# VHH binders against p49116: the designs that were tried, part 270

Target 1, 238 residues: p49116
Amino acid sequence: EGPLLSDTHVTFKLTMPSPMPEYLNVHYICESASRLLFLSMHWARSIPAFQALGQDCNTSLVRACWNELFTLGLAQCAQVMSLSTILAAIVNHLQNSIQEDKLSGDRIKQVMEHIWKLQEFCNSMAKLDIDGYEYAYLKAIVLFSPDHPGLTSTSQIEKFQEKAQMELQDYVQKTYSEDTYRLARILVRLPALRLMSSNITEELFFTGLIGNVSIDSIIPYILKMETAEYNGQITGAS
Key: E = the ipSAE of ESMFold2; O = the ipSAE of OpenDDE; V2 = 0.75 times the mean of E and O plus 0.25 times the DockQ between their complexes.

## First folded at step 20 (VHH)

Design pa110 (framework vhh_7n9e_1; at its last look DockQ between E and O 0.91; V2 from the best seeds 0.00; counts 0 for: pae E 2.1 > 2)
Fold by OpenDDE, look of step 22:
Structure pa110 (fold): chain B 238 residues (1-238), chain A 119 residues (1-119)
Amino acid sequence: as target 1 above (238 residues)
Amino acid sequence: DVQLVESGGGLVQAGGSLRLSCAASGFKFSEYGMYWGRQAPGKGREWVSGISGDSSYTAYADSVEGRFTISRDNAKNTLYLQMNNLKPEDTALYYCATYEYSGRPEDYWGQGTQVTVSS
């Protein structure tokens, strides 16, 4: 078998809505997030190993890990997205909503902690100076995770994950030969992704755009959507 | 319109072999992953094996790993499934399916070909 990932899978270019408003409104944030989500999903379906799995398995994998993929995407695209500004805007919008909707103190705490964790994760990745290859392999490791409940063909998924891990190891050894612990430092960041709530992420980034529709429910459609259709739908609001 | 037509099924004794074929039309065959599924009597559809568009990767269900081989000929728009060491539990209607992207969540699949393995 050939490599799990090719150079084409390393490219991860997010195009932001244009023009950027002076005030980051909910629509801009949601559109930006949607573009990232679609980019992440289409990245996944471009992987030959992913194509070789059954539809049900593919859908289940993406449903299980979309939040992690999205978060890795946020970290990777943090500069292009001006993520710090987006997060600040989200906090401001949240504060206004809290005052209006009288959210419980516990819920406020949960949401704020989530935002903090998200920011800290992205900052940590920036400090590590993770490159495009490393991000691609990390996403693959996350995507082909066999430990999610309800998955079928877990042995095959595990094989793909191992392939991703080996390729990452080889890349790091080759590219960062003087840093013998870089691989470990990178991999130890993955558990932080599992601590983040997909529900809260959905609420923060997508509620203003998709309403009551869940990311889980639209994943099959996203995976089947043509790139042209995606571009048309995402850019139509600007 | 996407069309998938399966062939090659039949009756075979346990330990025997069959080779299934799936003729595809209505889409750019080489750009999409393909897979075989099966449905046994009284059971739901089961994924059997898949192959990437460029044939660089294949995948198998645990129950058929080491016995079945999926392949494709993109020049002929044909998907294959070589089934060796067949077992009675492999008895099912085998169908070919594609990951053709049309904005629909459903896969496209053919009418299937019956495989019966006698003990």
Scores: ipSAE 0.782, ipTM 0.901, lowest interface PAE 0.5, mean pLDDT 91
Fold by ESMFold2-Fast, scan of step 20:
Structure pa110 (fold): chain B 238 residues (1-238), chain A 119 residues (1-119)
Amino acid sequence: as target 1 above (238 residues)
Amino acid sequence: DVQLVESGGGLVQAGGSLRLSCAASGFKFSEYGMYWGRQAPGKGREWVSGISGDSSYTAYADSVEGRFTISRDNAKNTLYLQMNNLKPEDTALYYCATYEYSGRPEDYWGQGTQVTVSS
């Protein structure tokens, strides 16, 4: 078989809502996050190996890893999104909530710790200057994770993850030949993704768009969308 | 009007072979993954095999790996499943599905094709 990923899968272009409001609000943040989520799911669905696994497996894999894919997407698209500005707006809102005694201190602490972890992760990826090929393979390694609870077929997923790991190794060794330890520095960043709460990610980025419906609940419907419907959600032309 | 029509099932002895076909129409066949699933009496639905739209990737359930081969002919809008070294445990109704329509009983367009393996 050919490479797991083609140049088409390396291309990852986020289109932000336009025009940007003078002051950030929950709707702008949620629409921006939704576009990234749809872009990430469309990216996964476009991978031939992912297509071959079938819808039930695809749904289970994305349900298990959407938060990891989304976080990698935030890091990759941090400049396009002005992520630092979005996070600053969220922090300001949380600080105002503390001063007005509208939220418990314990809950605010959990959310602030999550934001800190997200900032640390994005900063670490920026310091490593992770390129588009590296992001694509890191996303593939995360997507084809055979170790999530509840997966009933894992041998094919393991093979695709191993292929992603080998192709990442080959790419890094050829492209960054002078940096013997680059691959190790990149791979040790991945466990941090599993420490981030998907529930807190939903609260921070998706509250204004999903209402009472969890992202887990909408994943099967997103994965069934026609290409034109994905494009509408990604560009806001829906 | 998406249509999927399965054929090629039948009665075969253990150790034998069968080739299943699925004729597809109503969508851009080459742009969608295609799948074979099966259901035996008294058991849940089991995914058997899948193939990407461009045929570059295939995947198999552990129970059939090495014995079954999935393939497609995009010019003919046809999906195939070559089944070798059949076992009594392979006895089931076999149905094909596309990426958008798998995982739900109401997503099946064909009646399926029955495979019965005698010992």
Scores: ipSAE 0.655, ipTM 0.839, lowest interface PAE 1.1, mean pLDDT 85
Fold by ESMFold2, look of step 22:
Structure pa110 (fold): chain B 238 residues (1-238), chain A 119 residues (1-119)
Amino acid sequence: as target 1 above (238 residues)
Amino acid sequence: DVQLVESGGGLVQAGGSLRLSCAASGFKFSEYGMYWGRQAPGKGREWVSGISGDSSYTAYADSVEGRFTISRDNAKNTLYLQMNNLKPEDTALYYCATYEYSGRPEDYWGQGTQVTVSS
C-alpha cells in the first residue's frame, strides 16, 4: 500500500455561485453551502482507502462525520466564501425571526452559541495558518473515526485513521521543523468539531434547498452522484 | 445496466482453497471499487473484502484477513477472491458488489456462488 492521500487530495477548490447578489440571501447561502457539502463528500469518495470499505461502511462513516467535514471545509474556504459576511447575514435573519416571533428564545440562544463556536473555530484555524496538506489529513482523521456507534470493520477504519495521523505527523515535522508543538496545537482543535450540531448546521446553511429532508437521508445519493449530474442539479445553466 | 456474475464456488474440504471470480459488465469497471460479501444460512449479509478501482488499497474483515486475497483484472473486467485455509464457518453464498456512481443509492450485486466447506 502507498500513502493514504496523494497531492490530488490536497486540492480543495470551492467555486461560489455567480453572480453574487448585492445583498446576501438565503438562496445564495444555501447554494454556496451545498457546493461545499458536495465537494467534501466527493473528496472523501476519491480516497482509495475509503473505496475499499464497502457501501454500508462508507455511508455510515459519512453520516457520522459529514458535519465535521463540512465545518473543516468552512474553515478552509472561509476567505473565498466570505464566511464572516455570510454569518452576519444569518444573524440578521435570526433577529428578524425574533421580531416576528418565529423561533423560541431557547432555540435562538442555541443557534447563536453555535454561530459563535463556529466563528471561534474558524478564527483559531486561521491564526494557526493551517495549510492544505494539514486540512486534508485532518479531514481524513475525522472521516476514518472508529468511535462512532454502529460501525462495522472498526479495526480496518482504525488502521486507516492511524495512517492519517502518522502521515500528518511526518508532514508537520518536515514542513514546520522548528515548531515542535504545532501538531499538538492542531490536534487539540479536533474536539471542537464534535461540539458542532448537525441539526443546527442544517438550519443555518441548508434550510430551503433540501426542504424537510435531512442531510443524513441524502448521503447515499450524494456519494453515488456523478460530478456532471451535481452541476446540472444544483447549478442551472446560464 | 450493471451485471455481475459470480462463479468458482463449490464443495471443498477444510484447509483447502477456492478461487472465486466475478465477471462485470455495464459500467466502467476500473473506475469503481468492488467488494465481496457473503451470507451464511440464517445470518445477515457480511462484508468480506474490498478493493479500490486501481487496486492500490484492499481491506478485509477480521475473520478472513491473512487467509483471503482480493484482486482484480481491469483488462478482463473481473474481480477475484482467493480463499485459502478454508474453515467450515466460511460456508456461505458469496456475492460481489460494486460502488458504481450512476446516481443509484444502493450498490449493485450479483446472485452469488455457493461455497461449502466440509470438515
Scores: ipSAE 0.490, ipTM 0.803, lowest interface PAE 2.1, mean pLDDT 85
OpenDDE, second read of step 21: ipSAE 0.744; ipTM 0.889
ESMFold2 (binder alone), look of step 22: mean pLDDT 83; pTM 0.839

Design pa111 (framework vhh_7n9e_1)
Fold by ESMFold2-Fast, scan of step 20:
Structure pa111 (fold): chain B 238 residues (1-238), chain A 119 residues (1-119)
Amino acid sequence: as target 1 above (238 residues)
Amino acid sequence: DVQLVESGGGLVQAGGSLRLSCAASGFTFSEYGMYWGRQAPGKGREWVSGISGDSSYTAYADSVEGRFTISRDNAKNTLYLQMNNLKPEDTALYYCATYEYSGRPEDYWGQGTQVTVSS
């Protein structure tokens, strides 16, 4: 077996929808998020180790971790997306909903807390100046998580996760040799991803895509797409 | 129109070996992972092994690790499973599987090839 990830797996380029609206709307936010989701799914599908796992295992892994992969993608692409501007627009809409008595205060508080956690995560990653190789390996560690409920065959997944961890360590020690504790500072950020509610992520970013179904429900179909279909979704070409 | 045709099964004594083949058509073979699964009498389907499109990675169920070897020949659109040190518990119908270009992936298991291991 060679390395878990090749240089092609480090490349992660998000193409934003155009034209950019003067004021952000649900359509623009949903299209931007959809492109990132499909880019993330295509990235996972391109990993040889992932391809080697059975289809049921592949589907179960992505169903369990799509929100973590998406959140890492938001952090990695925060500049390209102008994520801070998107989050500010969402917050403004939620504050107006309180004033209009359209949503319960408890629900708005839950969503605001989620946005705060997301902002904190993205800011921590930005402060650490996480590079493309580090993001690729963090995504691999998240993808090959053997500890999600309902996974039945976990030994091979654990092997791939350990390989991702070892390769990340080797990379960081070689590239950032003067920063003895960099790896520890990076890894301690990962548990926060599991505190992010996938239900709230769906509400904030994907209402226009999923309608009356969940991201979980469409994942099996997304993973079976051919390259041309993925490219269409990633670029917005019909 | 994805078609998978398995062959190579048979009756073998415990400790023996068999090599299974799967001939694939109707899709770009090298772009997709390929899988072997099996179904024993009275049991559900069990994933046995998988291989990446480029052959750089393989994966195995714990029950067959070290005894079975998956491989592929992309020029011939053929998937293989080398089975060594066979046990009575390996008795099953063996199927190959992959993605589809149209239709539903769960429909594209081949017809299977029977492997029977006597004690």
Scores: ipSAE 0.593, ipTM 0.812, lowest interface PAE 1.2, mean pLDDT 85

Design pa112 (framework vhh_7n9e_1)
Fold by ESMFold2-Fast, scan of step 20:
Structure pa112 (fold): chain B 238 residues (1-238), chain A 119 residues (1-119)
Amino acid sequence: as target 1 above (238 residues)
Amino acid sequence: DVQLVESGGGLVQAGGSLRLSCAASGFSFSEYGMYWGRQAPGKGREWVSGISGDSSYTAYADSVEGRFTISRDNAKNTLYLQMNNLKPEDTALYYCATYEYSGRPEDYWGQGTQVTVSS
């Protein structure tokens, strides 16, 4: 078996909807987030090791980790998305909702805490200057998590996760040989991804896409799409 | 239209071998992962093995690791499962599946192939 990921899997290019509106709205945010979600699903499905695990296992893995993959994608594509501008607009809207007494204080607090955690994560990744290879392997480590309930091939999943960890270590040690603590600084960022609520991510980024249906409910349908259908969703040209 | 047709099953004594085949048509075979699943009498459906579209990666259920080998011939649109050192516990109807077909009877276009292992 060759490496877990090829150069094709390191390439992760998000195409944003155009034109950017004068005022950010739910439609623009949702379309941008949908493109990133579909790019992330297409990325996962293209990995040979992922393909080998079988459809039920693939679906379970992605259902369990989509929010982690999405958040890593937000960090990786923060500049392309102008994520800071999107988050600032959301914060401004929430502050106006507080003033107009339209949302409960507890809900606003939960959403604001989520946004702050997301900003902290993205800022930490930016400060570490995480490169494309590192992002690809971090996504692979998250994807091949053997500790989610309902998985049928946990030994194989663990083997692929360990291979991802090994290849990331080899890459970092060779590429950043002068920085002996870089890998440790990168890996300690990952637990924070599991503490972020997928429900709040859905509310912030996907209200126009899913309505009352959860993202994990539509994942099986997304994973079954033809390659051309993915390309249409990624570029908005379906 | 898309079709999956399994063959190669039969009755075999414990410790014996069988080679299953799955003939696929109607889709870009080499672009998709392929899978073998099984359902034993009175049991739920179980994933057995999978192989990437390009054959670079394979995976196996813990129960068959080291005994079964999955392979494919993309020029012939055919998936294979070489089963060695068969056990009575391997007795099941074996299904071929892809991303379009979950390996469960409701998603499968063919009949499956029966494998029976006597003690």
Scores: ipSAE 0.603, ipTM 0.824, lowest interface PAE 1.3, mean pLDDT 85

Design pa113 (framework vhh_7n9e_1)
Fold by ESMFold2-Fast, scan of step 20:
Formats: C-alpha cells, sequence, structure tokens
Structure pa113 (fold): chain B 238 residues (1-238), chain A 119 residues (1-119)
C-alpha cells in the first residue's frame, strides 16, 4: 500500500462568497460555513482508504466526526474566512439577544463557552503555525477514529488511523527536525475537538439552512453528490 | 443498465473455504469501488469488505478480517471474495454491490449467492 494521503489531499483551498457584505449576516455566515463543510466532505471522500470502507461506514465516520473536521477547517481557513470577524458578529448578536430577552441566560452561557473554546483552539493552532500537511494528517486522524459506537470495521479504521499518525510523525520529524516536541504539542490539541458540541456549531454557523435540516441528516446526501456539484458548492456556483 | 451476478456459494463445513465471484456489466468497472455484503436469515444487511477501483486499498469488517480477501480482475470485470476458515455465523446470502460518489442515482445490488456453513 502507498501513503495514506497524497499531495492532492494536502491542498485545501476555501473560496469565500464574494463580495463580502459590509455587515455580516446569517446568510453570508451560513454560505461560508457550508462551503467549508462541503470542501471537508469532498476532501474525505477523495481518500482511497476512506473509499474502500464503503458508503455505510463512510457515512457513519463523517456523521460522528463532521464537527471535528469542520473545526479543524475553521482553524486552517481562519484567515481566509476572517473567522475573528464572524465570531465577533455572533457575539454582538448574542449580546443583543440578552438585552431583548430572546435567549435564556444558561443557553447564552453555553454558546459563549463554545465560542471561547473555538477561539482558544484556533489561536493555539495559529501559534503552533500548523502547516497544510499537518492539517491533512490531523483531519485523517480524526476521520479514521475507531472509537465511535456502531462501527463494524473498527480494526481496519484503527489501522488507517495508525497509518495517519505514523505518516504525520515521519513528516514532522523530517520537516521540523530541530523541534523535538512539535508532534506532541500538535497531538495534545486533538482531544479538545471532542468536547465541542455539534449542536452549538450548527446554531452558530448553519442557522441559515433552508428547511430546518440537521447536518447529521444531510451527510449521506452530500457524500453521494457528483464531483461537479461539490465544485459548485465549494465555489458558490449554485 | 448495471448488472451484477454473484456465484460460487454453496454448502461447506466449518473451517472450510469458498471463493465467490461477481460478474459485472453495464458500467466502467475499473472506475468504481466494489464491495461484498451479506444478509443472514432474520438479520439486517452487513457490509463485509470493500475495494477501490484500482485495488490500491481494501477494507474488511471486524468479523471477517484475516479470514476473507477481496480482489478484482478489471480486465474480466469480475470481483472476488476468497473466504477461508469459514464459521457457522458466516452463513448468509452474499451479494456484491458497486458504489460511486458521482454519476449514480442509487446503489446497485446483485441478487446474491447463498453460503451455508455447517458446524
Amino acid sequence: as target 1 above (238 residues)
Amino acid sequence: DVQLVESGGGLVQAGGSLRLSCAASGFRFSEYGMYWGRQAPGKGREWVSGITGDSSYTAYADSVEGRFTISRDNAKNTLYLQMNNLKPEDTALYYCATYEYSGRPEDYWGQGTQVTVSS
């Protein structure tokens, strides 16, 4: 077997909706997030090891980890997205909701804690200066998680995850040979992704979705889209 | 018009071996991933093994890993499943299926070939 990921899997290029509005709104945020989600799922679908697992397993893996993949994508594309500006707009909206008594204080606290965790994660990744190869392998480690309930290919998925970990180690040791502790610093960031709520991510970034459809419910359909439809969603040609 | 025809099933004793074949037609076989699934009486469908179009990657369900081997011959448009060290719990109708994330409205399934393993 060759390497788990090729150079084509390292390329992760988000195209933002244009023009950017003067004031951020729900539709712009949702379209931007949707493009990143589709880019992330198209990326996963392109991995030969992922393809070999079949559609049911692929659907189960992505449904279990889409929030982790999405969050890694947010960190990787934070500059392209102007993520700090998006999060500031969301915080301003939440402050207005408190003043207008539209949300409970407990719910606002949960959402604010999620935003703080997300900001901390993105800031830590930026501080570490994570490169495109490292992001690709971190996404692969997250994707090939054997510990989700209901999986029937646990041993195979674990082997693919271990292959991702091994190839990341080889890359980091070769590329950052003088930074002995870099791999450890990178890997200890991953558990934080599991603590972030997919429900809150949906509320923050996908409120503009038509039809009150959950991300979990659309994943099987997105994974089965034609390549041209993926390209359309990624570039906004729909 | 996609057609998948399975063969090679039969009755075998525990510890025995069988080789299943799936003859494919109506599509560009080498461009599509293929998999084997099975369904035991009174149970739901279970994915068994998958292989990419170019055979670069294969994957197996935990229940069959180390005992079954999936392979394909793209020149013959044929998918294979070599089943070794068969167990009574492997008794099922085995079917092949093609999948592709582009250009297909739905998954295509064959009618299956029966495998019965006696203890």
Scores: ipSAE 0.500, ipTM 0.785, lowest interface PAE 2.0, mean pLDDT 86

Design pa114 (framework vhh_7n9e_1)
Fold by ESMFold2-Fast, scan of step 20:
Structure pa114 (fold): chain B 238 residues (1-238), chain A 119 residues (1-119)
Amino acid sequence: as target 1 above (238 residues)
Amino acid sequence: DVQLVESGGGLVQAGGSLRLSCAASGFRFSEYGMYWGRQAPGKGREWVSGIAGDSSYTAYADSVEGRFTISRDNAKNTLYLQMNNLKPEDTALYYCATYEYSGRPEDYWGQGTQVTVSS
């Protein structure tokens, strides 16, 4: 058995819709988010260990963790996305929509708190200067989470998670040999991902693209797409 | 036209061994994960084992880990399941499967091969 991830799994390149509009709109934000989601799903499906678990288990894992994978992807691709600009546009859109939709103050507060948590997470990852290898293994750790309810192959999933943790440790110890506590600082960031609401993520990034359909309900269909169809979604090509 | 044909089942005593084979055709075998599932009388289908297209990774249901070994020969388009230390509880119709990525709603399953383990 080889390493859990190969160099091809470290490569994670988001292609943004082009050109960027002068004023960010719901369509641009949703298309950008969709491309990241499809890139994340294609990344997961390409992992040999993930393939070995079988379709039902694979689907359950991704349905349980898609928001964590998406958020890690936002942090990893923050610069190429100009994420701070997107978040500012979302805030502006929310403020403009308050008067039209008569949203409650409590709901606005919940959404703004989510945006704050997302910014803090992305800032913490940026301050740690997380590299591509570290992101790949962090994504693998959240993907192979054995503790989600309803999973049937929990011991095998746990073994793959432990392998991801061991390979991350080996990488960090070799690459950042003088920073004894780097791994601990990285891993302690992960629990925050589970405090992020998938419903609010859907509202902020996906409502304009798929209507009121939930992301977890479409994941089984996304995972069954042909490679060419994934490439079309990732690049925006037909 | 994906086709999967299982063979190698039979009657065996508890503690015995069997080797199952699955001949695959109609798709790029080495590019797809392959799986063994089983269905015992009165039960639904249970996933048994899986293997990545390049054989780099395998996975097993908790009930068979340490006893069964999945393997494949990509040059022969054939999937194998080596079953050791068989138990009466392993009695089932064994199917091979692959997950089709052409947007179809269902997985491809073969006709199955019967494995019966007597005490």
Scores: ipSAE 0.549, ipTM 0.811, lowest interface PAE 1.6, mean pLDDT 85

Design pa115 (framework vhh_7n9e_1)
Fold by ESMFold2-Fast, scan of step 20:
Structure pa115 (fold): chain B 238 residues (1-238), chain A 119 residues (1-119)
Amino acid sequence: as target 1 above (238 residues)
Amino acid sequence: DVQLVESGGGLVQAGGSLRLSCAASGFRFSEYGMYWGRQAPGKGREWVSGISADSSYTAYADSVEGRFTISRDNAKNTLYLQMNNLKPEDTALYYCATYEYSGRPEDYWGQGTQVTVSS
């Protein structure tokens, strides 16, 4: 077996909807988020180790970790997305919703706490200056998580996760040899991803596009798409 | 017109070996991941093994790990499953399929080949 990820699997290029509107709206935010989601699903599907796993296992893995993959993608693509501007627009919308008495104070508090956790995560990744190779392997570690309920073939999933961890270690030790504790600083960021609510992520980034349908219910359909359909969704050229 | 034709099944004693083949046509075989599934009498369908399009990666169900080897020959559009140290619990109808994200498995499943392991 060769490396878990090749150079082609390290590249992760998000194409934003164009032009950016003068005033950010739900449609633009949802379109941007959808492109990142489809890019993340296409990335996962392109990994040979992922392709080798059975369909039920593949679907279960992605349904369990899509929010973690999406959040890593937000951090990785923060500059391309102007994520800080998107988050500021969401915060402004929430503040207006409080003023108009459309949402309860408790709900606003939950959503604001989620936004602050997301901002803190993205800031920590930016401060660490995580490179594309490191992002690819962090996504692989998250994807090949053997500890989700209901999984079969957990020994194979664990094998692929361990291979991802080993290859990340080898890369960091070779590339950042002077920084003895870099790998530890990177890996301790991962548990924070599991504290992020997928329901709140759906509300913030996917409201207006999916309506009453949840992301986890559409994942099997997204994974079944042909490559051309993914390219259409990723580039908006449908 | 996608077609998958399995062969190589039969009756074998416990501890024996069989080599299954799946001849694929009607799609670009070399571009798609492939897998073997099985259905034992009175049980639901179980995923057995999978292989990436380029053969660089393989995966196995915990029940067959170390005993079965999946492989493919992209030039011949053929998928293989080498089954060693067979157990009575391996008795099932064995199917090959493309992965769901490369097509619908139910649309691309073959008729299967019966494997019966005597205890």
Scores: ipSAE 0.605, ipTM 0.825, lowest interface PAE 1.3, mean pLDDT 85

Design pa116 (framework vhh_7n9e_1)
Fold by ESMFold2-Fast, scan of step 20:
Formats: C-alpha cells, structure tokens, sequence
Structure pa116 (fold): chain B 238 residues (1-238), chain A 119 residues (1-119)
C-alpha cells in the first residue's frame, strides 16, 4: 500500500481563542486545550490506516494514548499556545497555594513534577528542532501502540506502528542525511510521554470542562463528529 | 437514514470459501471507512476487518488475518468480504458497519448475514 501519512497529515494548525486574557484563567486554558485535543483527534481520524480499524479498536487506541498525543501536540504548538506562559501561571498559583497552606505538600509535589517533566519534554523537542513530518510520525508511533491492555487487533496495530517507524527513519535519513544520530535522539524522547499522568493533565488543562466529563468518556463522541463540528470546536464558532 | 444490507452468507464445509456483500445507502459511501464485524452464538460483537474510504488501507483481526480479504466498490456503494479457509470458529452472524453519526440513536450495523461452517 502507499505511505502511512500524506502531506495533508503533516499540516497541524492550532487556532487560539482570541483575545488572550490579561490574566490566564481556567476557561481560556480549557478552551485552548480542547481545541488542541479536537485537532489531535481529527488528525488521527484522517489517517487511512486508522480509518481501516474498527470504531471499537480506534476508540480504544485513542483512549489509551490521548495524553501522549496531547503532550506531543503541546510541544508542537508550544509557541502558538504560549505554553511557557500558561505553565508559569500554574506554577505561580501552586507557589501561592503552598504559602497559604491550601494544598497538601504531596499533591503539590506531584503536580510540580508533572509540570517539570512537561517543560523538559517540550524544551528537548524545541532544541532538537523537530519538524512537522517528524511530529506527524511520532504521533503515529504513539497512536498505533500495540501494547495497551484489552486490544484485539495487536498484530495489525504493531504493523502500522512499524510502518510509522520505518517511514520516520526514511524521512530523517533523507532530510537530515548529515546527522547520523538524529533518529536515535528523537526516539529516546518517547518513553517520557508515558511517565506523565493523564489525571494531572486533565486537572491542569481541562478543569473548565462543563460537568464531571472525563476525556475518556468524550473520545468516542469526538471521533464520530462530522467535519463541520470539528471546525466549530477548533475555531470556537458559535 | 444510513442503511446497510448484507448478503452472501450460507452453510459451508471447513476449508471452504464465501464472499459476503454489503449494499450501503443513505450516506456518502466513498467518504467513510467501512467495516465487517461478527457475532458468534453466545458471544459479543467482534470486529473482523476494515477498509479506508479510498481502499488504500485494510486491517484485519488477528483471528482472520491471511484468510479474509476486505474490498469495496465506491461506484456501486458496496463492501465485500472474501472469506477463505473457513473454520468452525468463523460461524457467526456477519454485519457491515460504518462511522456512526454523532448524537444519533440508530444502530449503523445491518441486520447481518449468517455464516455457518460445519466440520
């Protein structure tokens, strides 16, 4: 068959809510994160290999990896999101909570460790100057992960992951031919994604969601949305 | 108003072959991924195979890989499943399916076509 990803799958454009508030609040952060989540889900749904998997299978894959996809999206869109500013505001809030004895030390430590891991990950990707093709293939490697419990199509998922890995290798070797170890430097970044808690990601970025809806519960709905609904969520159209 | 109508099932001996068809209407068939699933007696629904809108990619459950081939004809709004080297454990009601519309209560799985494989 053809390549796993086409040029259309490399394009990943996040549109931020406007205007940015003077002081960051949960609603702005949540809307920004939601747009990135919808963009990431729409990206996954557009991949022919993903479309060939049944709805149960692709829902299970996305439920298992949404935090990894979201984190890669944060790194890729860090400048557009002003992610460093968002994280600085969260850190400042946590420091104030320590001063006022409002949160337990253990909880604050967990959240701070998550923020530091996220900052290090995004900074390492920026220093490596990861391009759009590389991000697309890294997201595909993460998406087609065969090692999550409960999957019934593990052989096919593994083949799609291997195809993503091979196409990434081909791209990097052709595009960055002078840098023999670039692929290795990129791939060793991926295990860090699994060390970050999806629960803490939800608390940091999705606190503004209406009701007690978890990301896991909305994923099936998002994946079945029409293109017009995705566009509305991505652009914030009323 | 998605409608899916399966046909081609029947009784076959182990090692035999069958070709299933699914006639689709009520949506833009060429824009959606299509799937075959099955439900064996006393078991839940199992995804069997899928195909991308443009036929560039196909996928199979581990249990049928190498024996089944999914294909589609977008001009005819028809999905196919070629089943070879059938085994008794392939006995099931076979359904076709597509992406479901968000917020719809309808089940976008057809009524199915029965496949029975005897030893």
Amino acid sequence: as target 1 above (238 residues)
Amino acid sequence: DVQLVESGGGLVQAGGSLRLSCAASGFRFSEYGMYWGRQAPGKGREWVSGISPDSSYTAYADSVEGRFTISRDNAKNTLYLQMNNLKPEDTALYYCATYEYSGRPEDYWGQGTQVTVSS
Scores: ipSAE 0.501, ipTM 0.788, lowest interface PAE 2.0, mean pLDDT 85

Design pa117 (framework vhh_7n9e_1)
Fold by ESMFold2-Fast, scan of step 20:
Structure pa117 (fold): chain B 238 residues (1-238), chain A 119 residues (1-119)
Amino acid sequence: as target 1 above (238 residues)
Amino acid sequence: DVQLVESGGGLVQAGGSLRLSCAASGFRFSEYGMYWGRQAPGKGREWVSGISWDSSYTAYADSVEGRFTISRDNAKNTLYLQMNNLKPEDTALYYCATYEYSGRPEDYWGQGTQVTVSS
């Protein structure tokens, strides 16, 4: 068998909505986040190994890991998104909500802790100067996680995850040969992704979705989209 | 109008072999992943095997790994499942599906093809 990922899977290009408003609003943040989510799902669906597992398994894997995949995407696209500006706007909104007694103190604390964890994660990835190849394989390791409850074909998923781990190891050892601890430093960042609440991610980035629509409920529909529909959502093409 | 038509099922003794075919029409077959699923009497639908659009990757349920081989012929719009060393537990209605247009076997496949394995 060939490599799990091809050079085309290393390319991950987010197209932001334009123009950026003078003051960030829920609609701009939601549109930006939606584009990243769609790009991430299209990326996953384009992997031949992922495609071979079938729709039920694909849906279960993405439902289990979309928040981890999304967070890796936020870190990878932080510059393109001006993520620090988006997070600052969210923090400012929360500070104003505290002063106006609109939200419970416990909820605000949970949301602020989530933002701090997200900032710390993105900063650690930036400090490590994670490259596109490394991001692609980290996303593949997260995607092919065999340890989520309710999965069928866990042995096959585990084999694909192990292949992703081996290919990442080979790449890092050859490309960063003088940094013997780089792989270890990269891999220990992954557990932090599972500590971040998907519900809080939905509240922060997807509040602009119409009605009471959860990411979990739309995942099956996103994964079934035609390639042209994905391209339209990713680029905002009319 | 997506159509999937399964064939090749039958009655066979344990240890025997069968080759299933799925004739696809109404979509760009060569651009989509293809799948085999089955439903045994008294059980729910079970995924059996999948193949990427270009045949570069295949996947199998743990219960059939090493015994079944999925393949496709994009020029003929046909999906195959070679079943070897069949067991009574393989007795089921076998159906094919595609990710884009019939990702749920109950929605966009034909009648399926019955495989019965005697002891």
Scores: ipSAE 0.574, ipTM 0.820, lowest interface PAE 1.5, mean pLDDT 86

